Miniprotein binders against q56419. Designs and how they scored, part 202

Target 1, 326 residues: q56419
Amino acid sequence: MEGRTLEEVQEEVFKRHGVLVPKKELEDLAKALEEAGLLLTEKVEARLKEEEEKLKRERPMRLAGLSYPEGEREARAFLEAFRASYPGEGEEARVLLMPHLEPSRVPEVYGAALAALEKTPPPERIYLVGVAHRPLKEKAAALPVPFQTPFGPALPDLPALQALDALLPFELFNTPLAFREEHSLELPLFFLKGRFPEARVLPLLVARRSPELGEALKVVLRDFPGLLVLAVDLSHVGPRFGDTPLTRTLAEEARRRDLGFLERLAEGEPEAALAFLGANPTRIDGVEVVASLLPLLRERKGKVLAHRLDLEAPTLSAVGAGTLVL
Below, E stands for the ipSAE of ESMFold2; O stands for the ipSAE of OpenDDE; V2 stands for 0.75 times the mean of E and O plus 0.25 times the DockQ between their complexes.

## First folded at step 17 (miniprotein)

Design m25 (at its last look DockQ between E and O 0.57; V2 from the best seeds 0.00; counts 0 for: pae E 2.3 > 1.5)
Fold by OpenDDE base, look of step 17:
Structure m25 (fold): chain B 326 residues (1-326), chain A 105 residues (1-105)
Amino acid sequence: as target 1 above (326 residues)
Amino acid sequence: TREELMFEWLFKYAREYLREGYESGNPEILRLAIELFKEALEIAKRTGDPEREALVLWYLAAAYFDLGDKEEARKYAREALRIAEKKGIEDVIEWAEELLRELED
């Protein structure tokens, strides 16, 4: 290697692409490169480019056989079981807030989402807004390709995506690699595709609050009506997330924050919901998404259908999840 | 320093991947988190920062727990506890002890 350390290459790739490549992978690449006479950086970039090119065609399932069944028959049974886990009835949704946590952790919360979807007329398109757990080049991004599901591919609404891109001050179609493993889209999409097999999808990720996104979507929704889905989790508390171990006090605070947030959203007061959280000490996941979609959430009244604070005992940590219809 | 910056990046992204892996149950993401934590651990050892070392070791234990590898989880939790006790890092002591209690069943 022309005098560069693996650490320097790692740093460079991170700075350029927002991807942190493990040294082991770099070492493997370096060994392969010593055989090929190529620069490590060039090879890493070429590999990343290849992955990006694959994502121009489709987004494959990553969690099939893990978080949900791969086979369609089993997947349908899975949906039915989750619906059965929620004993209540849903309400028609124009906006649906639902979790993106591993479904088995909060089955009744997903069940509540399914109950709402049962009362919702099949939309022509679904605006699915998830949380970017990886860095994006811009505040928000979209991937305009089919997303694979056990129920067949969720097809993108290209006209609506293009209309949205045209109204944003930044390139919407950025950071395709961020979508490759992003569960905040994949998990909700399983339930949405299962319920609405013919709906097209706009898969969107938010990394940072983008008021521009909400304003643009408000305009796009006039010409391209559809169901808006916020795929967000709520509080993340405990040592896993940088807190002290879960206590009754901490759990009560997490629930208070979660429910206070959801209730204010249910009253059509998203700014009040954000203000209520302040510095967000319990790390509600959906803050940046809600902050981006304020124009679409204002004055919409709805109902909280479900909430759970799911405990992971070994790490004394918990994650909040909720289902809200507007 | 360059090493401190690299540690911060590695540790940040490792935690993000751990979170993503935990939330999704994706073992590939968890493995990625583990690799980044291991790199962060090497830096912490090299720079002589036992607080960072103990913290990273606990996160490694948590990551292996998420993978269902209780043996490796115990190993890293014990090492986290050892260093934390030696240096008086009370929070890591508590966290490691709790994790070990759950892993002994």
Scores: ipSAE 0.530, ipTM 0.814, lowest interface PAE 1.1, mean pLDDT 91
Fold by ESMFold2, look of step 17:
Structure m25 (fold): chain B 326 residues (1-326), chain A 105 residues (1-105)
Amino acid sequence: as target 1 above (326 residues)
Amino acid sequence: TREELMFEWLFKYAREYLREGYESGNPEILRLAIELFKEALEIAKRTGDPEREALVLWYLAAAYFDLGDKEEARKYAREALRIAEKKGIEDVIEWAEELLRELED
């Protein structure tokens, strides 16, 4: 169906399966695929090229009015409410692991991140590393443009981004469309920009583990010190994710794997954290990010500040989220 | 067959979009997932695969539940349950009953 006319698809289906699919059904399928960006028609290609050109200038808010308020004043009050949901004190972070799950599902986990930021001197820049939910052309990507927030634009650290790109064996800036809807950057960035309004940002995505990224970042961080943020979620279990219904046993397993992963990271043992997960049967989301960043995580000891396995009873499913400082 | 491969492809991406929509709360992404699930459903019906049909119907119900569209969620969950009970698909029976308990008024 890719790169074919509707008539060509009809002929192939008839030849292969002995049935003729009506044009209406093929048109409905083609429309759904075009809307999802999975069929590269001339219309879809033109739309994607226009969006790509816009993303080369700035990345607009996509979740304002949905996950957080659009107005600056309301957004500041929102941050205060989230901080209040975590009754503890934070610790200074050189590396912060925080979630990217919808904030209202895990308010105290984001609150713990805010508590850590309270103890963290304002950095000159933030290395924000999320999980790509759309395909990247390479193992990792960046978008060197302002990201809009209710607190003003989060400006890119262009010298640091250029230094990083120069050290990698692949093009870092060649997948701008992957950033268009990427909540793993937008949701954490709201909290980070709200606390550190003057910090520049390196917005990074990982699709597949890249040892080269971690080695390059270790070099770049020497000349461009800053806060490293891993914006990752933990276990994903239940029917939503292809499992059996969430049982007490599955929930206990997910919680044990989440905490075991975080605790090994807190001991400065990221290889042990990855080995602990094995085949990753509860689908912890941060594996590729951690595997990419090993040189930055080794021998850094810290503390798990918060964890929640967020249970959704009507769908018998759960997602884990945590806050770790190193 | 090619229809089986197309079903698996649509079902894979629909589930990925559903997960992304669930995590972000973004209704545009949820609507994309729904459209892909609807296409996968038509294939499951055409190929006469009641396990796939019941499964996709439950995912449609979950997607509409995420959107807050209780009427559509109830419609698809009931249809999933009907097929699952007729064909003895125990997992989907349990899933649909749990979701319907939340959707009853």
Scores: ipSAE 0.527, ipTM 0.831, lowest interface PAE 2.3, mean pLDDT 89
ESMFold2 (binder alone), look of step 17: mean pLDDT 88; pTM 0.886

Design m26 (at its last fold request DockQ between E and O 0.89; V2 from the best seeds 0.71)
Fold by OpenDDE base, look of step 17:
Structure m26 (fold): chain B 326 residues (1-326), chain A 105 residues (1-105)
Amino acid sequence: as target 1 above (326 residues)
Amino acid sequence: TEEERRFEWLFKYAREYLREGYESGNPEILRLAIELFKEALEIAKRTGDPEREALVLWYLAAAYLDLGDKEEARKYAREALRIAEKKGIERVIAWAEQLLRELED
C-alpha cells in the first residue's frame, strides 16, 4: 500500500491533536475505506472535529464515580472528609499550589488546600493552571467552556479569557481535545467548585514553559482579579517512572527536592526554586507551570501547609504532593 | 531502524499514558497505555530484545494492576520474571518479584 501505515497515522494524529486513536478504531476505519494514509487521516480528522465540536459546549466529567463521587450529596461528604484529614488550619491564599494526583492517595494534602480555601474570601474568578499530560499545539492552552462537576458546571470567565488571548503571541484556544481527559484540571476543580460555587474559572494547561503566559496573566489579573491555582504534583520516582526502586536515599532526595522547591516558592523566589531543581532528576511535575508564572510568583511570600511522598508498594514507586499558599 | 523508532515512540507514550492513568485512575487512559505496550511488546519479541520485552511485560503488569485486574497483572508479572530470570536481568527480576508478592491474595 503506497499510503501511510496505520501506525504512522496514529502517530501523526497524536502529534497533531494530543489524542491517541485506538488501533482498532483505525483498523475499522481503514476497512471501511479500503484505504490507509491520507484518506484515513482525513476521516480521523473529521471524527476528531466532531469531538471538538462537542467540547465547544461543555467539558463533561470523566472521573466522577471513580476519583470522586458523582452525586452532590456524596460529593459534599467527600469534601468534608478530605478537609477533616488535615488537622491544621489554613491561611488566606492569593496563590494556591495544590496537587492533581488521585485524591485518595494524598487526602491530607487536599485537606490542606481546603483549609486554605476556608480562609480565602470567595474569588470572583479562579485561574486554574494545570499540567498538560498530552501534547498541545502551543506552549499553553485554554478551554473556554463549562466544566461539569457534581456541584454544577464551573462556568468560564470569557471576558478574562479573551483578554488573556489578546495578550498572547499565540492562539490560546488551541488543542481542545487535550482537555477532554486532563485530570490536572478536573481533580482540583472538584475541590475548588465545591468551596467556591459561584466563582468563574479560567481552565489553563501548560505543556512547555511560556514566559509570555505569566506576563500576560499579570496584566489580566489587574483588570480581572482572582485566585491563582497551580495544580501540580511534585517528584515522581521509582520503576513506574523509569527510575530505580524507592530507597531511603531516593525518598530523602525526593523529599529534599520537593520541600526545597516549595520552600523557595514560599520565600517568593521562584527562579531560585527552578534553579534548585537543576535537571530535575526526581521529575517534579510543576516545573513548566512555575516557569511560566514567574511574574506572578516573584516576591510573594507564603507557607507550605502540607507535603507527602506517597508510596505505591507494588511498584516500589512514589509521587510527591504538596500544598502551598502565597 | 524503523522498528526501533516505533518501539521507542510506543514505549515512551505508553509510559506517559500509564502515568496519566495512574494519577487519575482513568481506566480508558490505562487501556490506551496497555494497547501501546502490547504493540511495543510485539516489536520487542520480533527484534529479539529480551530486556525490552521483560520491561514492557512489567509495565503491562503495572497497568493491569491499576485497572484492578490482578489476574492479568500476575500473568504479565510472571512472564516478565520468567524472561528476566532466563536472561539475567536483575533489575526486572527484583521488580517482578516485588509486584508478585504484593499481588498475592
Scores: ipSAE 0.650, ipTM 0.870, lowest interface PAE 0.9, mean pLDDT 91
Fold by ESMFold2, look of step 17:
Structure m26 (fold): chain B 326 residues (1-326), chain A 105 residues (1-105)
Amino acid sequence: as target 1 above (326 residues)
Amino acid sequence: TEEERRFEWLFKYAREYLREGYESGNPEILRLAIELFKEALEIAKRTGDPEREALVLWYLAAAYLDLGDKEEARKYAREALRIAEKKGIERVIAWAEQLLRELED
């Protein structure tokens, strides 16, 4: 009589799993369940469990044929075109900050990352730290499986991941479904795997600042040296992001905040970079990652290689992207 | 109210998925955002809230722009503009006019 509505199922599934199932899909499942005599809740839970089990074995490409080519030959040509879009020289990176924004929007920023990788000796492993766009059950998470790329699978560094898990006050392998669509790992990984085909990867997500993660990573990096990559975007301004329309004044403020943030990081002053942003009025994406990784960023000086505030005229909105080597 | 709470919940996550789709270029995420905006639009219509209705229509136009469907983008932007002009919703008037002007290329 007062049984669950589709809306209640949708919201409960999201609360429990961080997955938002469209109401139209629930309607289709409910019709099929009526014919088979099964409960809607049981079917949704079974499908999510099945997807979770698949993600415990591998993480497939989601953006091949969309943001980058699916074929290896075309993918290599794509990577070369991006390098060519940045005519400058890179520098060796011990820490690399790069974007996760759609590559065609900021080609020279990804090109600058490739230029830095050209100067970087091939690492044994890459600590790839992205931004969780789905809720995590903890402040941070990892998925210890191969991530598929057009250049072959990026294999996980299982010993380093196990060492990291052992040092944290929470289970690191806690939310496989959050990795299903996560572009903040997939887009940077395309460039990293293309340049370093033999490197293993630690694919990490941050949802909320975790000082424990940074302290643990400092210890793990001593025993398992590698390249640390912060895969973050910068300012998000305009109506797309719940803000006022982009004006020249707002764009200049966003650019100034992006560059001020990056420059303070380049001086080895990550606390000053965070303090500079204050309440983060232009919604710089990298704050939670930087705040988690303070022990790894202190006193490490470097250089800002590129920056773009990518403007979209129809919506009067913009996203900032940058490349920083430390 | 329950419908007000549900609208805010849908609208929040629809915009987050729109951001994610815009940033990633992933049409599956963009279509998810569109479905959530359509659910929110139905609530705005049922509750008789023209500001919410016009606002959601503008976000639908932005989502279809991201998918490369200029015809749908213009359709939703024109409807957003029509409601916003009738009800004096100044920010949506400005937003819809800008989007429509840029689609005239």
Scores: ipSAE 0.713, ipTM 0.892, lowest interface PAE 1.3, mean pLDDT 91
ESMFold2 (binder alone), look of step 17: mean pLDDT 87; pTM 0.875
ESMFold2, fold request of step 18: ipSAE 0.638, 0.680, 0.686; ipTM 0.869, 0.881, 0.883
ESMFold2 (binder alone), fold request of step 18: mean pLDDT 87, 87, 87; pTM 0.875, 0.877, 0.876
OpenDDE base, fold request of step 18: ipSAE 0.611, 0.614, 0.612; ipTM 0.853, 0.852, 0.852

Design m27 (at its last look DockQ between E and O 0.83; V2 from the best seeds 0.00; counts 0 for: pae E 1.8 > 1.5)
Fold by ESMFold2, look of step 17:
Structure m27 (fold): chain B 326 residues (1-326), chain A 105 residues (1-105)
Amino acid sequence: as target 1 above (326 residues)
Amino acid sequence: TEEERRFEWLFKYAREYLREGYESGNPEILRLAIELFKAALEIAKRTGDPEREALVLWYLAAAYFDLGDKEEARKYAREALRIAEKKGIERVIEYAEELLRELED
């Protein structure tokens, strides 16, 4: 690979594939390429195509045995343990905001989501909107395939997904590889599928604010009613996130911003919630999702069921999580 | 400069992977973050930037802490502290001491 260092090749493979290849493997590959006199770009492209083709058929569990049990029986017990960690009652949700943070860090927040689902009639479909942690080719994306869970596959609502795609100014099915590791869909889906085993799913990701998505979803939801779920975390503060160390003052500010954001959403005033955050100094994760979905959040009043700022003193960092029903 | 751009790119994505691994509980993503931090560390050493070197060493320690590898976490945190104390890098002294307090006590 003329004009490239091994580090540059590693970076290019990472960009194209989304997986970092260790330096030793690249060194072996570079040696083989020199001996064969052949560019390896076709082999890299074939691997990327293979991964994409796998994801066009189904999305396998990535976190079974890590964040939740793989077996169905154990997964049901796990689900019920989370419900038990929230001693309160839920309320019926037409829109549910819930976290995507590793569940063991905020068990009562996930428990509150389960309490809300207990009060919610089983929907025909769930619009699950997460936060893209990998780059998307567009502002938002979907993957119209079954997502595997310990409770069986969560089947896509293909007619609703096709209707949504038709209303957007970009192709909705644009970045399959971004879904491969995306926990903001997988973790909430575990809880949703466990409670609503017959509901179909629209698995959606937002990378950047898309007003077009919200307008299109408002139209699609009228014709294809269902539960809207915003799978977002709240404040991210401390050195883990490139921030100054967590102090008592910063933790108090993060809590106030999380709760102020949630409360304004609960009043049906999503623009006021966004304005309250300003430049978003505590890096609330939900801003781009909320900003995309304004038409679906306006005038919907509800209640904050739970909130936790999960403190990790050894790393001077914290992440906020909450449960909101509208 | 080209080396500055490479460091910033690696460091940015390493922190994104660290966040993703922390949030998901996925150790393979944590290992990817570690590889990116190691690449960034090589650049910081080569360019003679002790603040960047110490900071990246602390991120490596945090990533190994998340992975449950206390031996590696301790080693990287101690090296971060050593450089930070030698060069007077107060924020990394604070970071490393807090993490070591957990790992040693």
Scores: ipSAE 0.596, ipTM 0.854, lowest interface PAE 1.8, mean pLDDT 88
Fold by OpenDDE base, look of step 17:
Structure m27 (fold): chain B 326 residues (1-326), chain A 105 residues (1-105)
Amino acid sequence: as target 1 above (326 residues)
Amino acid sequence: TEEERRFEWLFKYAREYLREGYESGNPEILRLAIELFKAALEIAKRTGDPEREALVLWYLAAAYFDLGDKEEARKYAREALRIAEKKGIERVIEYAEELLRELED
């Protein structure tokens, strides 16, 4: 390995491609390479290229059988159960903010999203904007391929994606490997596809605030109208996230920030929502997404349908989730 | 130092993967987090930083808890507690004790 450790190779690959290759896989590759006289880095790059080539065709389910049922019948029952967990009625959404947290943690918040979708006329297309939990080469990215769901594939809107790409100062179709495991798209998409089986989808990820994305989308939405979905979580507090244990004070602060953020969005004041958070000490997940979509959120009034601060007692930590319609 | 930089990198991304794994429930991502934490742990041991060692051990316990492996979670939580008590690391003592209480049921 020319003096490099497996960990160094792992780091290098991660820095270059945003992918963490398991050490076991690297070990297996290293053994194979010792036999073949090839550089480990070359083989890893070749493997990653193969994975990228697969992602040019489709994005398979990663969380089926884990976070949601794999079978269609069971998946429909799952949807109905989540809808039932929210006792209220929804409102028509032009913009929907919903969580991407594991659904079983915040069922009523997803239920509220489903309630909103019940009152929403079936869109031709859904702009699904998630949070990149992995590095992107650019501030934002899209994957223009079918996403597998228990309800069939969510098909991309290629014309709208191409129109968006043409208006951005960077290549939109970047970092395909970042989409492979990204739950911020997969989990919301389950609910969206289940409700709107015929809608095309624009799967988008935001790593860093991109004002250009919001301006471009504003233009694209004129020619390609659709439902805008922000798949974001709210506060992340407690030891798991680098804080002290969850106290009443910390929980109250998290709720205050979550609700203050959502309420300002509901009033059509996204800049005020961002300003309210300041340095974002409770680590609201959706900040970069909202900051990117300001032109689409301005002057839109709506309603907060649900909010929950979900406690994980063993780690004294909590995650906020909410559903907002605009 | 190079080792310090490597530790910080490993520990940072291990926590990010742990977060992603926790949020998604994806066991593969959790396993990746565990791998990075283990690598960070080895550096902490070599450099003789008991605070970092104890903290990484707690994160390992949390990761195994997320995987549903209560046995390994208990093991790492106990080790975190042991080191933390020995060195007077109050924060980790509290974290490890709480996790162990939840793991006894």
Scores: ipSAE 0.552, ipTM 0.829, lowest interface PAE 1.0, mean pLDDT 90
ESMFold2 (binder alone), look of step 17: mean pLDDT 87; pTM 0.875

Design m28 (at its last look DockQ between E and O 0.77; V2 from the best seeds 0.00; counts 0 for: pae O 1.9 > 1.5)
Fold by ESMFold2, look of step 17:
Structure m28 (fold): chain B 326 residues (1-326), chain A 105 residues (1-105)
Amino acid sequence: as target 1 above (326 residues)
Amino acid sequence: TEEEREFEWLFKYAREYLREGYESGNPLILRWAIKLFKEALEIAKRTGDPEREALVLWYLAAAYFDLGDKEEARKYAREALRIAEKKGIEDVIEWAEELLRELED
């Protein structure tokens, strides 16, 4: 107000452009811009609120018909095809590391996970720990609702989730919108629910290293035993990821980093696995998850069942994926 | 430098969305990344920054490649190459040539 009046704007426009704009037109334009701006803000906020309210009831499939079939019969056949792509036998897992990369890129790595699940007694619940691809309000989060799958809803283990929340110095149920498109939970869950249709799920995301999460999970697992799943990818190298072009040397280094990381985890030495990566020059995706879960990984020996560095020559880039049982 | 900060912000998150779309196979996320890259491209053009322009064009080509849209991928890769060759941006020359080899008959 104490700035330019409508009359001053009118005069300035006339002086600069030789156009006399009626004061009514200037007033209407100012009001329209104010109303449009305010209305736009309210619509964005309302849409976000609506999505949050939906996520308080259930988490729908987002990748059905894209990364896996929507129908149960077709989904069963899909699982069988992935199992068949891995020629070996699995090992029983108390902890399973598996990828969340698009399954068609690394079929034998997902097949190895299925082979491990074949050897694993059906758990009452699955602690599924993925990597947050959207910001979280805290270091970690959970969403205590059914996750839809072609095999029916994966029901949350509410007592275990409540026990976990009670042990943390922050509210665990803190960022529902971060789960809406989160493939690091949805893709592994398809395989897990297909093999363990009766298991309840704790769907967890890690954004940043949370030592308190690992300590709390160690306590919760004593009263609520189950299968711990780390749904993580490994190296990301090449221009696609802000790196130099893929060369044989870079690919060899990425494989070395991936396998060295997995092997040290397999020896029950998660701190050594993290130290081996240093500044993480090949951008292994699972560092924050492993760093959060140290108490659950120490002294657990196991085996690397599969690894693939998926090369994409046209973009001079690659992504690593692996299957590890502990 | 306000436009420089806006470019860096858009370019960073567009690349993160592209990675997410690549990893998940989700075309909606890929299209969101494309929208952000197009906004970043307009800033690079307005500020006259050929290195940033060529980079963003290559990422647009990669995003359309992920979508299976070969026509758009070729278009953006060729434009990235044209600028990179003219200005001597050797990394983007190599990247664009490799992508075009896949997209050409």
Scores: ipSAE 0.647, ipTM 0.873, lowest interface PAE 1.7, mean pLDDT 89
Fold by OpenDDE base, look of step 17:
Structure m28 (fold): chain B 326 residues (1-326), chain A 105 residues (1-105)
Amino acid sequence: as target 1 above (326 residues)
Amino acid sequence: TEEEREFEWLFKYAREYLREGYESGNPLILRWAIKLFKEALEIAKRTGDPEREALVLWYLAAAYFDLGDKEEARKYAREALRIAEKKGIEDVIEWAEELLRELED
């Protein structure tokens, strides 16, 4: 291990590849390496390379049978049930902000997204921008491979992805392993693919605000028009997230921040939305995504279709979710 | 200290994975969080930090709750409560009591 601890190796792998290798696996690898006389780092890298090679072909479903049905028939019924959970009508979206939280927690919010999609002409392509919950090598990344869904594979728009890469000052196709388990793309993609089976997809992750991404996308969208989807959650409050237990005051503050954020976005003032949050004490998830996409959100007026602060009572914690059309 | 740094790292990433696991419902991610919390717990025990120990135990209980393992969740919540009561850690007492109430139904 060249004098490094297993924890240091975990940290390095996590930072470098966006993957947490359990210590037990590293220990098993270390034992195997002691037997083979190989460095732990080399074996870890070899295994990671193998996983990366798999991701060059496709991104398999990770949450099928858990968060949504694996079978197509059941998946369609699932979509219909979620749509039914929202009693309102949608509006046509050019930009859709929707959650990536476990669907069963906020069904009406996903239902609102489906309602909006019903009023949206089928796009040729969907720019799906999620939140990187793991480190990326760069501020943003893309995975240019088919994403598996119960409705068939969501195929990448390679020409548009290539055009985007060419306009960025960094390599867009970085940290493929960060996509392997990332739910911020998989969950919204289920609904999007179910509604628009023929649309190509640009699966994008944002780890840190990238003004360059927004400017590049603005240019790319001229030649490659499509639906922009921000897959983001809102406030995260309570002990699970480092706060005191959810109180009426804390819940009101979370709702205030969520709605204030969404309303300012609906008014076409994304900078005002960010400024309104300040230090973001309720930990709105989508801040870095919105900050990256400012050029695409400016002067676009829209409507907040749904919002929910979902309580997990056992942990006295809550997560905000919303649906916004622009 | 090196042990404190290791604890903080483990605890930080365990919470991040717990968050992601909670949001996604992915049991693999939750199991990773649990592993890191268990490692952090061992450090807290060795260093004799009851506040960190009680806190980690509560997070373990939360993680097992997310996995649907009510038995293990109850076990860790009780242990968190025990240590927190012994040491007067009011926040963890409240959190553990609430979790236990939900687990007894």
Scores: ipSAE 0.115, ipTM 0.608, lowest interface PAE 1.9, mean pLDDT 88
ESMFold2 (binder alone), look of step 17: mean pLDDT 87; pTM 0.875

